# Miniprotein binders against Rap guanine nucleotide exchange factor 1 (epac-1), part 17

Target 1, 139 residues: Rap guanine nucleotide exchange factor 1 (epac-1), of Caenorhabditis elegans (p34578r516to654)
Amino acid sequence: CGYSVMAGKAEKILEYVLETRIDALGDDISELDVFVEDFILTHDAFMPDNTVCNFLKSYYFRTPYRATRDSITDSCTEEVRCKRRVVQFVYVWCSLLRVNFFLNPVTNSFVEELFCHVIDDRKRLGGMEDILTRIGSIR
Below, E stands for the ipSAE of ESMFold2; O stands for the ipSAE of OpenDDE; V2 stands for 0.75 times the mean of E and O plus 0.25 times the DockQ between their complexes.

## First folded at step 20 (miniprotein)

Design u4 (from s2 with L30F G48A; at its last look DockQ between E and O 0.85; V2 from the best seeds 0.78)
Fold by ESMFold2, look of step 20:
Structure u4 (fold): chain B 139 residues (1-139), chain A 105 residues (1-105)
Amino acid sequence: as target 1 above (139 residues)
Amino acid sequence: DPELWELFKLWRKARQYLGKGQPDRALDVFEEALSIDPDDPYVWWFMAYVYRRKGRLEKAAEHFEEAVELAPDDELYLKFLARVYEELGRKEEAEKLYRRARELK
């Protein structure tokens, strides 16, 4: 029923935001991007907060599989890249919603959970230091 | 804070209207929020964002200016005002605001 199709489209839009718009901000995540702003400020109309958080968590833990001989290095790089995209998105999300983000128990608890995941992954993965700094600045 | 919770519900309602393509209804909800806290720079900023989305750039600038007046050291509000000044062709004013935002980091 209409909602189900819209939910699938919303997840594809969020995936695009993570893979294209967030990456395009580069190291200066504080740059403005109208597409990201429109999504963040309006998503509740078509993608509930828990759906966004569940997608972000799923995306954070992606470990792309590759069968080629050189796939292991690409797989590790892509794993950290996925984690960086999620944390960078959450940073922008909090920056735009301000107190709205933290008064919402769903998104507030998600930041705490994500911080714990970043801490754990830093013990295992190289390249997590900038990600840890970013999520720590949100808390 | 019961007042803050009431404001949160109004902000969420306004965002819903904006996402449904009903920006005038979103503005009505923000006016209700201003009646509760007229000195809330976030509401002024968000109304400015809605006016910008409607193509009302001069109105957007006026509301962003109010947000900056109420919170002159807010990096994000400075950047949003600077961007709308750029869209209005006021590049010198925009660059001054971007410089202020960089200095606040």
Scores: ipSAE 0.740, ipTM 0.891, lowest interface PAE 1.1, mean pLDDT 86
Fold by OpenDDE base, look of step 20:
Structure u4 (fold): chain B 139 residues (1-139), chain A 105 residues (1-105)
Amino acid sequence: as target 1 above (139 residues)
Amino acid sequence: DPELWELFKLWRKARQYLGKGQPDRALDVFEEALSIDPDDPYVWWFMAYVYRRKGRLEKAAEHFEEAVELAPDDELYLKFLARVYEELGRKEEAEKLYRRARELK
């Protein structure tokens, strides 16, 4: 159906954002990205919030065997990279929506869930400290 | 806060119009939001964003300026205004805002 087709396109766009645009923003988001801004502010028309959250969750838990983009990167580094991208995206998302991010039960619940996952992952993965700090600053 | 929830509903509506390629309808909704709270810097910022998307850079700058005036220590609003100034060729003013934004860190 038309909706399924659009959903597929939306997921590809979001994946593109995570893999190519989020990393370029840096840890402190010193620069704005018009493409990312446009997606975050307009995606509701073609990709509901719950769909975005579900995709982000799936991306967060990607295994190195599934999400290998850099052949020279070890499995642990790649795993943490995916997690960092998700948290960074959520940070930008919250920054652009402000209070509206938390007034929405979908996104409000998602950030809490993500926070719990980050806490758990920090116990077993190196390089999660900055990610924990970032997700903690959103709440 | 009833006012906050009303603004949230209007924000959602405007955002949907924008996503559907109807920026003028989005702006109409934001005008209604301003009638509820004319001092909400976020509404001014979002209107400015819409004007920028429409290619109306001068109008965008005016609305971003209002957002900055209402929230002078908001780094995001400063950066958005600076970017519009750059697009308008107002480089010195843009740089001033970027410096101001960096000082907030």
Scores: ipSAE 0.769, ipTM 0.912, lowest interface PAE 0.7, mean pLDDT 90
ESMFold2 (binder alone), look of step 20: mean pLDDT 84; pTM 0.786

Design u5 (from s2 with L4I L18I; at its last look DockQ between E and O 0.85; V2 from the best seeds 0.81)
Fold by ESMFold2, look of step 20:
Structure u5 (fold): chain B 139 residues (1-139), chain A 105 residues (1-105)
Amino acid sequence: as target 1 above (139 residues)
Amino acid sequence: DPEIWELFKLWRKARQYIGKGQPDRALDVLEEALSIDPDDPYVWWFMGYVYRRKGRLEKAAEHFEEAVELAPDDELYLKFLARVYEELGRKEEAEKLYRRARELK
C-alpha cells in the first residue's frame, strides 16, 4: 500500500491527456498546450519511460464494450480511436524530445513495436490509414 | 560520437531536476551543455522552456530567440517564441512567428 500511489496518479494524468488533450488536437499539432508539454518534458521524474510505454501499449489495445447492438457506438470505431490517441501522443512525444527520444533504447524500441502493431491492425481494421501515416512519419 | 551522448546525459539530468522542482540546477546543467555545443538550438530552446516554467518570461524569450536564430525554420522553436511573445503582450511579433510556422507546413 502506498508504493503505487504516485504511479496510479501518473497513469490517470496520462489517461486524461490521451482522452482530453490529445483527442482534441485533431490534425493541428501547433495547438498543443502547456499542460501536455509539461507532462512530456518532465514525466521521467515521476513516471519512468517503461511505465509510460507499458500504459500506452495497454491503452492501444483497449476494446471498449458495446452497450447495445442496434443503438450504440460501434466498438471498432472506439478501438481505432484508442489507437489513434496513442500514436498521436507518441508523435507529439517524439516532436518535443527530438533525437533524445531515439537515443533512449526504451522509447526507441517502443516506437518500433508500435509501428508493427499499427501495420498488423491495418490488416483487420478500417480507419487505420491516418494512424499508419502518422507513425510512419516518426520512423 | 561521445559529444551526442554527453549532451543526451546532460539533457536527461536537467529534465530530472525540472521534474524534482530544482530548475536552477537544471539551468546549471544546461549551461554545461552549451559549453560543449554553444550552437545547439535544442539546448537554447530547453533553457527557454525552463525560464518560462519559472515565470521568467523575458529570459525565456531571450533563449528562444537564440534557438530561432540558430534554426530559423524550426516550427517548434517558432511556436514557443511566439507563445512567450503573446504572454509578454507582444502580439504582433507573436503573430508574425505563428505565420512563419504555418508556412513551414
Scores: ipSAE 0.753, ipTM 0.888, lowest interface PAE 0.9, mean pLDDT 86
Fold by OpenDDE base, look of step 20:
Structure u5 (fold): chain B 139 residues (1-139), chain A 105 residues (1-105)
Amino acid sequence: as target 1 above (139 residues)
Amino acid sequence: DPEIWELFKLWRKARQYIGKGQPDRALDVLEEALSIDPDDPYVWWFMGYVYRRKGRLEKAAEHFEEAVELAPDDELYLKFLARVYEELGRKEEAEKLYRRARELK
């Protein structure tokens, strides 16, 4: 019961990070975000890596019908935006954990899986080239 | 490499302690990691991070400085040190580190 409650809260925090904090980092991660850093470095205590990866995967494949959209953003742009946020988060994640990210079989396998999805999506979606470049740089 | 895996296990343990609000236990674990490899800049950096979370900014700076010394061209360590310097009011030194970090791009 307690773990489930905490997990739910953790997912809300992660969603908040993706939607409000990741975009601010831009394509060039030159600025540090203390909130994002703290989440990445401490989440293991309340949200296991598997849970984080599963959430990110779900978010990556979020459709415009499932996502909270504003009237200004079209469906295609919103779809790519979600994918970009996930890849950017993983990039920051890897940058903070360094070799430990790849020593963990959970996160190591996740980045490979994500890479494959990005490759597939590049074939059908515009604006995926920078996302592919980013995921390729951390792999 | 057995050493890398041992450090990984200690790192994982330290992260759990931090997340549970037990920074002192995290530091104990990281000190053990440091005894294994005193020249690992990442361990020094992570200790600095823990000290920062504890509000011990001077100690944080000292540990980040060691990380920078061991890995002078690592952007992560430079930026973290710069940020702590800003919080300590050492603005000029922080700016120098930020410039150095940008030059690595």
Scores: ipSAE 0.841, ipTM 0.941, lowest interface PAE 0.6, mean pLDDT 91
ESMFold2 (binder alone), look of step 20: mean pLDDT 88; pTM 0.849

Design u6 (from s2 with L7A V43I; at its last look DockQ between E and O 0.76; V2 from the best seeds 0.80)
Fold by OpenDDE base, look of step 20:
Structure u6 (fold): chain B 139 residues (1-139), chain A 105 residues (1-105)
Amino acid sequence: as target 1 above (139 residues)
Amino acid sequence: DPELWEAFKLWRKARQYLGKGQPDRALDVLEEALSIDPDDPYIWWFMGYVYRRKGRLEKAAEHFEEAVELAPDDELYLKFLARVYEELGRKEEAEKLYRRARELK
């Protein structure tokens, strides 16, 4: 089906964004990325919000064993990196959609769910403090 | 707020048009949103974004300028305007806006 093909392509784009574009934004999103902006502002045409959220959730819980690992990073660092990327993406997402992000029940519920996961992960993983601060600033 | 929800619906519609490669239809919808609230800086900004995607840099700048005028302390609008100014070769003006944006941190 055409939609399935398009969805697959969209997921690859989102994965590309998370792995190659989000890290470049740094801890502060002072820098703009046209590619990320375009994706966030237009994805609804080919990738519904639910699909985006589900993908992000899966990526958030990606284990080092399944993750594309860099040889210079340990498993714990890679796990936290994936979580950071997701939260950073959501931060940019919210910054571009503003109130519309929270008016949408899908994204509004997702950020709350993600917040709960971050809280839980902070209890067991080091390096989650900044991630918690970031997700907390979105709400 | 009924107006807020109407703007939200129009915004969603505009995004869909834009994503489908129909920026002119997106602009039509956004103009309708402005008719509801002409002082909404976000709608002005989003129109500017659409114009930028169309390659209409001057029109993009005009709309971003309106957004900045309505919300002078909004970092997003400042940065988008600055970027368009750079693309237009207005480097000094862009730098001023970037400085202003940094001061808001």
Scores: ipSAE 0.852, ipTM 0.946, lowest interface PAE 0.5, mean pLDDT 91
Fold by ESMFold2, look of step 20:
Formats: sequence, C-alpha cells, structure tokens
Structure u6 (fold): chain B 139 residues (1-139), chain A 105 residues (1-105)
Amino acid sequence: as target 1 above (139 residues)
Amino acid sequence: DPELWEAFKLWRKARQYLGKGQPDRALDVLEEALSIDPDDPYIWWFMGYVYRRKGRLEKAAEHFEEAVELAPDDELYLKFLARVYEELGRKEEAEKLYRRARELK
C-alpha cells in the first residue's frame, strides 16, 4: 500500500475523497472505509468546517462557470457529477456527525443553502432527481 | 436545550484534541460530556472510536457495546462494533451484528 496522502493540502485530500471514495459510493453508506471515516471525524483540527463548506460550494459549481459552447453535453454531465459528489459527501458527513452536524450553525446553514442550489439547478439541468432526493433526506 | 448545547461543545473540543493527536485529553472531555447524559449512545460510540485509534481494541469494544445496548437498531453503531470484533478475532459475534444491520434495511 505504497502511497501516502499525508503531505497533501487539506483541499487536495477532500478533492481525492470526493472523486474516488464518494464517487464510488452508492446508496449504501455501509461501504464507507476507515479513510473517509477518519477524515470526517477529525478534519476540524486541520480543516475548519467553514473551509470545508467553502470548498464544497466551489466544487458544487465547478464547470458551470467554464461551460463551453464547444461541448454542451460533456459540460452538463461533468456539472451534474460534481453536484452529486458534493451532496453525497454532505449526506455521509451528516450520517457520521448526527445531531452535532445540525447544532453547528456553519454546517446547518450550509445544508440549507445547498438545498436551495439543488432546487435551482433542477430547473435547468437533467439528472438532478437523485440529488434532490438525497439532499432532501438530510432534513 | 442548554444541556444538548453543552454536550455539543464538549464533543467538538474532544474532536479537536483527537485530531491534534491528544486522545487522552479527548477522552477526559468525553467523560465530562457523558456526565451530562450517560445514556447518550453517540458519546459512547465516539469514545469507542477514540480507544480504537489508540489501539485499545478491548476498550473500544466495551464502549461500542454500550452504544449498541443504548441504541440497538442503529446501523452505524452495529457496524463499528462488528468491525472491532473482527479485529479481535471474534468472527461469529461480528457476523451476528452484520446480520442485524442488514435486517434493519
């Protein structure tokens, strides 16, 4: 197991989690491994909640702001994939932190904001139904 | 709920200690949180998690067991207890818990 992520920037670790561990995760969160669990349960010491939320918001809107006239189909698919990754991560985050997630005003406000973004995006993007269902189940 | 808020603040402090490599200080703070509500299965579970990170698998199991006793139909607590039982070589007990978790779905 010859690779180490310990020297990486916290944002690079979160990006890795989103693109590999969260992206591979289906509806059953019982597939979570120790790496994701450890990150979520200890990240506050090295990546404060507001920093995580800001990164997730930036990632959620990735690609829509550079959507090119050259390939609208590829842009829409990548855009929705980024949104799905963020919502799935937040679902896992809530599942591990339970009431503590909602007692924290930073993360509580972020979920409400994210829910509004998903509703808005559903108006213009196909493939948002599973994402809306997932974010709605968090509340 | 002021007690719920106090328990949250203590949990967050313990989480900080754990992430900074101070698990014994995290456990001290979690004991204080548990004194507010000794029947809070999440605090028992989180203490079990801290003990597992210290390599104290038997202590981790004891705390996970309390969490499962307090919330016997919680898949998260069942998963963590089952996993620590496997690490301890208690495969039959782990399989019983995994089966219980599957039945809750």
Scores: ipSAE 0.783, ipTM 0.902, lowest interface PAE 0.8, mean pLDDT 86
ESMFold2 (binder alone), look of step 20: mean pLDDT 86; pTM 0.832

## First folded at step 21 (miniprotein)

Design v1 (from p2 with H23P M54K; at its last look DockQ between E and O 0.74; V2 from the best seeds 0.77)
Fold by ESMFold2, look of step 21:
Structure v1 (fold): chain B 139 residues (1-139), chain A 105 residues (1-105)
Amino acid sequence: as target 1 above (139 residues)
Amino acid sequence: DPELWELFKLWRKARQYLGEGQPDRALDVLEKALSIDPDDPYVWWFMGYVYRRKGDLEKAAEHFERAVELAPDDELYLKFLARVYEELGRKEEAEKLYRRARELK
């Protein structure tokens, strides 16, 4: 159960990126700031690709629970929002790395897996169509 | 594509050196990538990024300029060049590039 301090800090940075910088970003990578660019271009020193992919998969499947019925709608919206954040991050990641993202078997395999998850989730969740369009545009 | 695979391996090695705090070794590896394909705008762009991380804004601009020359309608390359021009105090040149990037939309 002993995660390193470095790995724990890297996961908090990625979570921050997803919930703030990626959440606000549209399709225009010119809006991406230096902080996110530096993370994406240098993260392998402190967060290898497989660790990033594993965290993103865990984040993608978050299903928050709330104690009240009014909070159930917020919980479903948050579930889809987590999925949107992950797909948007991968879109940005591919946009910065270009062909190098797909030549890497770890990241290439991850985007294939994520695409399948988005297709499956579209069958049971509303609001997945724009997410499916985004992941489909990556390849 | 064997050439593409070799360029990828060199890029990954350079990125590894950069993440380990060895940007000069990263640049040496990227020069080898340029010897394979001297017209790869992504390699020129990434070298510019490495120079910017070192604080050498003039060399960063030179390498970003080459990337833009090779791919003049790439918003990513225009953005990085414009930002380094701003840091150098070349504000008119930066604004021209930001305007070009907006027009591509």
Scores: ipSAE 0.728, ipTM 0.878, lowest interface PAE 0.9, mean pLDDT 86
Fold by OpenDDE base, look of step 21:
Structure v1 (fold): chain B 139 residues (1-139), chain A 105 residues (1-105)
Amino acid sequence: as target 1 above (139 residues)
Amino acid sequence: DPELWELFKLWRKARQYLGEGQPDRALDVLEKALSIDPDDPYVWWFMGYVYRRKGDLEKAAEHFERAVELAPDDELYLKFLARVYEELGRKEEAEKLYRRARELK
């Protein structure tokens, strides 16, 4: 159906944003990205908040299985990268929606859940300190 | 705060209209939001955003300016206004706003 097609397209767009646009923002996020902004401010028309959150959660826990030692190291780096992208996206999301981000129970609960996951992951993964700082700053 | 919730509902509705390609309906909803709180810089900013999406850069600038006036130390509003100024060819004014935004960090 048309909805399924649109949903698939929406997920691809969000994945595109995470993989190609979020990293370019950097920690300072001094530069605005029109594409990211437009997605964040208009996605509700084709992708509800809960679907976005679910996708982000899945992306956060993306762990490519690699059997070799070298692949494990690369896997860990990629794992942290995915987590960073999600947290950065949420940071931008919150910055654009302001109080409306926390008034929405979906996004409000998601950021708390994500914070808990980041805390847990900091215990086992290196490179999570900046991610923890970032997620903490939006609570 | 009932007023805050009403504004939230209107904001959500405006966002939906905008996402559906109906920016004029979004503006109508946001005008109603302004009637509730005319000094809310966020509503002014969002209206500016909608005008930008419509391609009306002059009106976008006007609304972003109002947001900046109401919240002069808000980085978001400064940056959005600066960007629109750049698009309008007002480079010096844009740079001034970017500098101001950077000083807030």
Scores: ipSAE 0.824, ipTM 0.934, lowest interface PAE 0.6, mean pLDDT 91
ESMFold2 (binder alone), look of step 21: mean pLDDT 88; pTM 0.865

Design v2 (from p2 with H23P; at its last look DockQ between E and O 0.85; V2 from the best seeds 0.81)
Fold by ESMFold2, look of step 21:
Structure v2 (fold): chain B 139 residues (1-139), chain A 105 residues (1-105)
Amino acid sequence: as target 1 above (139 residues)
Amino acid sequence: DPELWELFKLWRKARQYLGEGQPDRALDVLEKALSIDPDDPYVWWFMGYVYRRMGDLEKAAEHFERAVELAPDDELYLKFLARVYEELGRKEEAEKLYRRARELK
């Protein structure tokens, strides 16, 4: 049950990538920066694919809440933003790894699982339509 | 496809070596992948990426050029070649490749 300090640092880096680099990225992956490319292409040595997928699943289901007078819509928007970040990251991940992404049963199975979660969430959350389109274009 | 699976295993091994700070070993494994399929533009591109990480910009350009030759309409390969040309000070050549990449969209 030992927790690796390298895995903890890697999770903080991935969280940073999701919240800063991926969140700022548009539809054109040509704008993807070297930092994200380096992480995606080398993470296997310090953050196995299963660990990345587990973190992404945990992040996907985050329900941020602020104890303020802000609207319920603001809280729901942040929940959808977490989901959008994960799907965008997976899109970039697949775009860089190409066929190797799908030959890996761990990452291939994760996309199938994520797609099902997006479908389920579309039934209860507004703003999921673009996310569903993006994940569907992967699979 | 057994050949595809073997290439995938070699690529994973090379990627592991690269992430562990052993780029020379990563290149050795990628040479094995090229002996199986010498026309795989992704392997050429990844070798170029490894050379860029090592700071050998000339070797990076050579390998990215081969990837572009094998897949001339691939936006990813054009982008990586253009960036290494910029780092080499070959700005006009880089701009030409960026223009090609934009036209593919």
Scores: ipSAE 0.751, ipTM 0.888, lowest interface PAE 0.8, mean pLDDT 86
Fold by OpenDDE base, look of step 21:
Structure v2 (fold): chain B 139 residues (1-139), chain A 105 residues (1-105)
Amino acid sequence: as target 1 above (139 residues)
Amino acid sequence: DPELWELFKLWRKARQYLGEGQPDRALDVLEKALSIDPDDPYVWWFMGYVYRRMGDLEKAAEHFERAVELAPDDELYLKFLARVYEELGRKEEAEKLYRRARELK
């Protein structure tokens, strides 16, 4: 159906944003990305907030399976990278929606859930300190 | 705050219209939001955003300017205005706004 097609496209767009556009923003979100902004401000037409949150959650917990020691180290770095991208995306999301981000129970609850996950992950993963700081600044 | 919730609903509706390719309807909704709170810089900013999406850079600038006037120390509004100024060829003014935005961090 048309919805399923659009949903698939939307997920691909969001994945594209996370993988190619979010990293470029860096810690200093001094430069605005028009593509990211447009997605955040208009996605409701083709992807509801809960779907975005669910996708982000899945992406956050993305763990590539690697069997070798070298692969394990690489997998850990990739794991943290995915987590960083999600938190950064949420930061931009909140920055654009302002109070509306927290008035929406979907996004409000999601950021709290994500915060809990980041806290838990900081206990077991290196490189999570900046991520924790960032997610903490959103709340 | 019931007013805040009403603005939220209008904002959501505006976003939907914009996403559906109906920016004129989005603007109508946002004008209603302005009637509720004419001094809300966020509504002005979002209207500016809609105008930018429509390709009307002059109106976009005008609305972003209003947002900056209402919230002069808000980095978001400064950056959006600066970007539109750049697109309009107003490079010096854009640079001033970018400098101001950087000083806030």
Scores: ipSAE 0.843, ipTM 0.941, lowest interface PAE 0.5, mean pLDDT 91
ESMFold2 (binder alone), look of step 21: mean pLDDT 88; pTM 0.866

Design v3 (from s2 with K20E; at its last look DockQ between E and O 0.86; V2 from the best seeds 0.82)
Fold by OpenDDE base, look of step 21:
Parts: sequence; C-alpha cells; structure tokens
Structure v3 (fold): chain B 139 residues (1-139), chain A 105 residues (1-105)
Amino acid sequence: as target 1 above (139 residues)
Amino acid sequence: DPELWELFKLWRKARQYLGEGQPDRALDVLEEALSIDPDDPYVWWFMGYVYRRKGRLEKAAEHFEEAVELAPDDELYLKFLARVYEELGRKEEAEKLYRRARELK
C-alpha cells in the first residue's frame, strides 16, 4: 500500500512538472528550474526510469476525445502541446544526465522510440516541426 | 570504456543516495568517482549540485567552478555556477557567467 501511494504521488509530481514547469522553460532553456532539476536527478529513489518513460509515453499519446467540432481544433492543439512537453522534458533530462542518459538502456531506447513517434506524428499533425527538431538534437 | 561504465555505476549510486535523503553518502560515492577521473567536469558539477542541496553554497560554488574550468564552454555548468553566485550575493560575477552562457547559443 505504501508503494502504491508513493507511485501515485510520483506520477502527480511528474504530471505537475509537465503541465506547469516545462512550458515555462520555453524553447530557449536559458533559465534553470530547480524543481525540475531536482526531480530529474533524484526521481530514481521513488520512480524508476522505466516508470518515468512509461508515463511520458502515455502523456505523449494523451488525446482528449472530444466529439464536437469546436473541440477538435482545441483537441489537436492540446495533443501537440502534450507531445511538445514530453519532448522538452526529455531534452532537459538528457541535458542533465549527459552521457549517462544514453548509457542507460531504458532512456536510450526511449528516446529512439519517441523519435519514431514524432516522425510519425509529423505526417499527420501540424506544429510538429519544432518538436522534431528538438528530439533530433537529442540523438 | 570500462572506466565510463564504472563512473556510470557510481553516478547511479550517488543519485540513489541523494534521492533517499543521504547526500553525504552521495558525496562519498562521487569522491570515489573523482578518484577515477579527476578531470571529469560532470563529476565536479554533480558534487556541486549535491552541496547546493545541502545548503553548502560555498562548497557548491567551488565545485561548479572546477567544472567550468574543465569545460569552459559548457552552458550547463556556467548557468549552475551563476545561479549559486546569485544566491551568494555575487551578482556581478553571476551576470558575467550568464552573458557567457548566452554567447554560446
């Protein structure tokens, strides 16, 4: 029960980071976010890398199912936003871990998988060009 | 590179200790990493990070300075050092480092 509670809290923290802290970094990661840094550098104690990756993957593919016309445009924008947040997070993650990011099979494999997803999504979604550029710069 | 893998293992262990609220153990592990490669700026930086988390800002600055010395064109190390300088009240020095970091982009 304790693990489940901690896992739930960890996921909430990561979601919080994605939704509130990552967007503030912008394209120019000129400003460091202590909270994001601390999470990235210490999450292993309460959330293993594979769990983080799985969460990010789920978040990447988060599509608000809205059936209304007006909701479709908003849904597409939100869809791309989620994808951007994930890629930006991974960019920061890689920047902080450096070579260790690629030495870890979990994160190394995840970035490749994510790159493939971004390529696929670029074919069907507008606004993915900068995301593709960013993920490409990580590899 | 076996040395790189050893450093990776030590880094991972240090992160675990840090995440568990044991920064001193993390530092011990990082000192071991430093003994393997004293010229690795990343090890110095990570030690600085741990010291910062401990509230030891002067020690953090010293270690970040070493990282910057070893890798003067690394934006990450410059920014971390600048931030600690700001926290120490060394505003002019911090600004200089931020300018340097911006010029690398």
Scores: ipSAE 0.834, ipTM 0.937, lowest interface PAE 0.6, mean pLDDT 91
Fold by ESMFold2, look of step 21:
Formats: structure tokens, sequence, C-alpha cells
Structure v3 (fold): chain B 139 residues (1-139), chain A 105 residues (1-105)
């Protein structure tokens, strides 16, 4: 069940970043990771900002399903994990790009939209408080 | 701020060159950005990043050092300098910078 970086598909690289590199940062999201830094600082050459944001939105709303061990709590935990990964990635993204993140109308509007989604999801999902705190700290 | 917008456009151009495997052209664009604002620590930091990608660790350290000089309380600049010091075998200097970065949290 190993993970690998697939050549030729930028979305699979970003998925790898979210599921392996961002996930490995744990609670200290400010730690450095050369792979994540390289992706964030160079992706514009192969994956435009709007494509990154669209993928992140799609990933944020994933509702993973596992029939053999499915439960309401398992589904909610995996759903919240997807949301946490996206918010953690955006936090790192903003941290590395600084004012350039906010001067870009695409990424600036995306973080505002994401914030609204986190607020809405807090109404129905437990475990969103750390995610809300993190997205709020970007503002 | 028109200056910020011009610096943003130059940064995007440099970033594009870097992602295309043209780091020297990225550095040329970043030198243009320094001609607009020579005391912009972010531009110095990004040049340091480009030099590190080229394997030029001493040059990377020099540019990260300038970024830290211009913004001595920036956690991320401290961590980037500390990491390049580690790669250069300057472990005690790296640990001092990591300590400074932790104290800013």
Amino acid sequence: as target 1 above (139 residues)
Amino acid sequence: DPELWELFKLWRKARQYLGEGQPDRALDVLEEALSIDPDDPYVWWFMGYVYRRKGRLEKAAEHFEEAVELAPDDELYLKFLARVYEELGRKEEAEKLYRRARELK
C-alpha cells in the first residue's frame, strides 16, 4: 500500500503532499519540509493557482467511505482529516508566500471561501476547533 | 501599493523561471526586484532559496544571512538559515538559530 509520486500528474503530486508530507507535520505545522517548500515555491510553472485551489476544494469536501469497517464516527474522523490537511497546507502556503499570497486575487479569495466552509462545517462536525483556529490565524 | 504590485509581478516571473529549471534567470529577475527595494528581506530569502536549489550552499547562507539581518525576528528566515548551516556542518550556529526561532513562538 505504498505511496509514490507519479510523473505527469500534478494533482497526484499535490495529493501525495497532503496525505504524506502535510500529515507528517502533526501539530507543529510550521516545521520545514523541503518537498513541500519546493512544491509551493515552484508549482506555478506546472499547476496554476486556480487548479491548485480547485483541487484543494475538492479534497476538502471528500467524504471517505469504507464499507467493511464503516461507522459514523470513522466517516466523520476521515472527513475532518481531509479538511485539516487542506487547512494545514494553506497555512504553510501563506507562510511561505507572505504578501504575495494575498496580492494574488485567486489565492486570496480562496482562503476567504475556505474560512466560510470551516465555519459551516463546525456546525455539524466535531473536531473542527483546531482547524478553525488555524484558518483564522491566516487572516 | 503600486510598488508592492510590481514586486509581486517580478516575484511571479522569477518563480516561473525557477520552476522551469532556469535558476540563473530567476536570480536576474530577483536582482531587478532588489533594484526597486534593496532592503526587502523576502527577496533576499528567495534568492537564498534559489542558490540552495542550485547546490550553492555558501551563497544560500550569505543571502539568508542578509534576510535575517533585515528581519531578525522572522521565524521562517531563521529556520531557513539554520537548515543551511546544518547542511554546511555548522551545527552550533544552526542550533542557536533554532533556539531563537522557538523563542518567537
Scores: ipSAE 0.768, ipTM 0.898, lowest interface PAE 0.9, mean pLDDT 86
ESMFold2 (binder alone), look of step 21: mean pLDDT 89; pTM 0.869

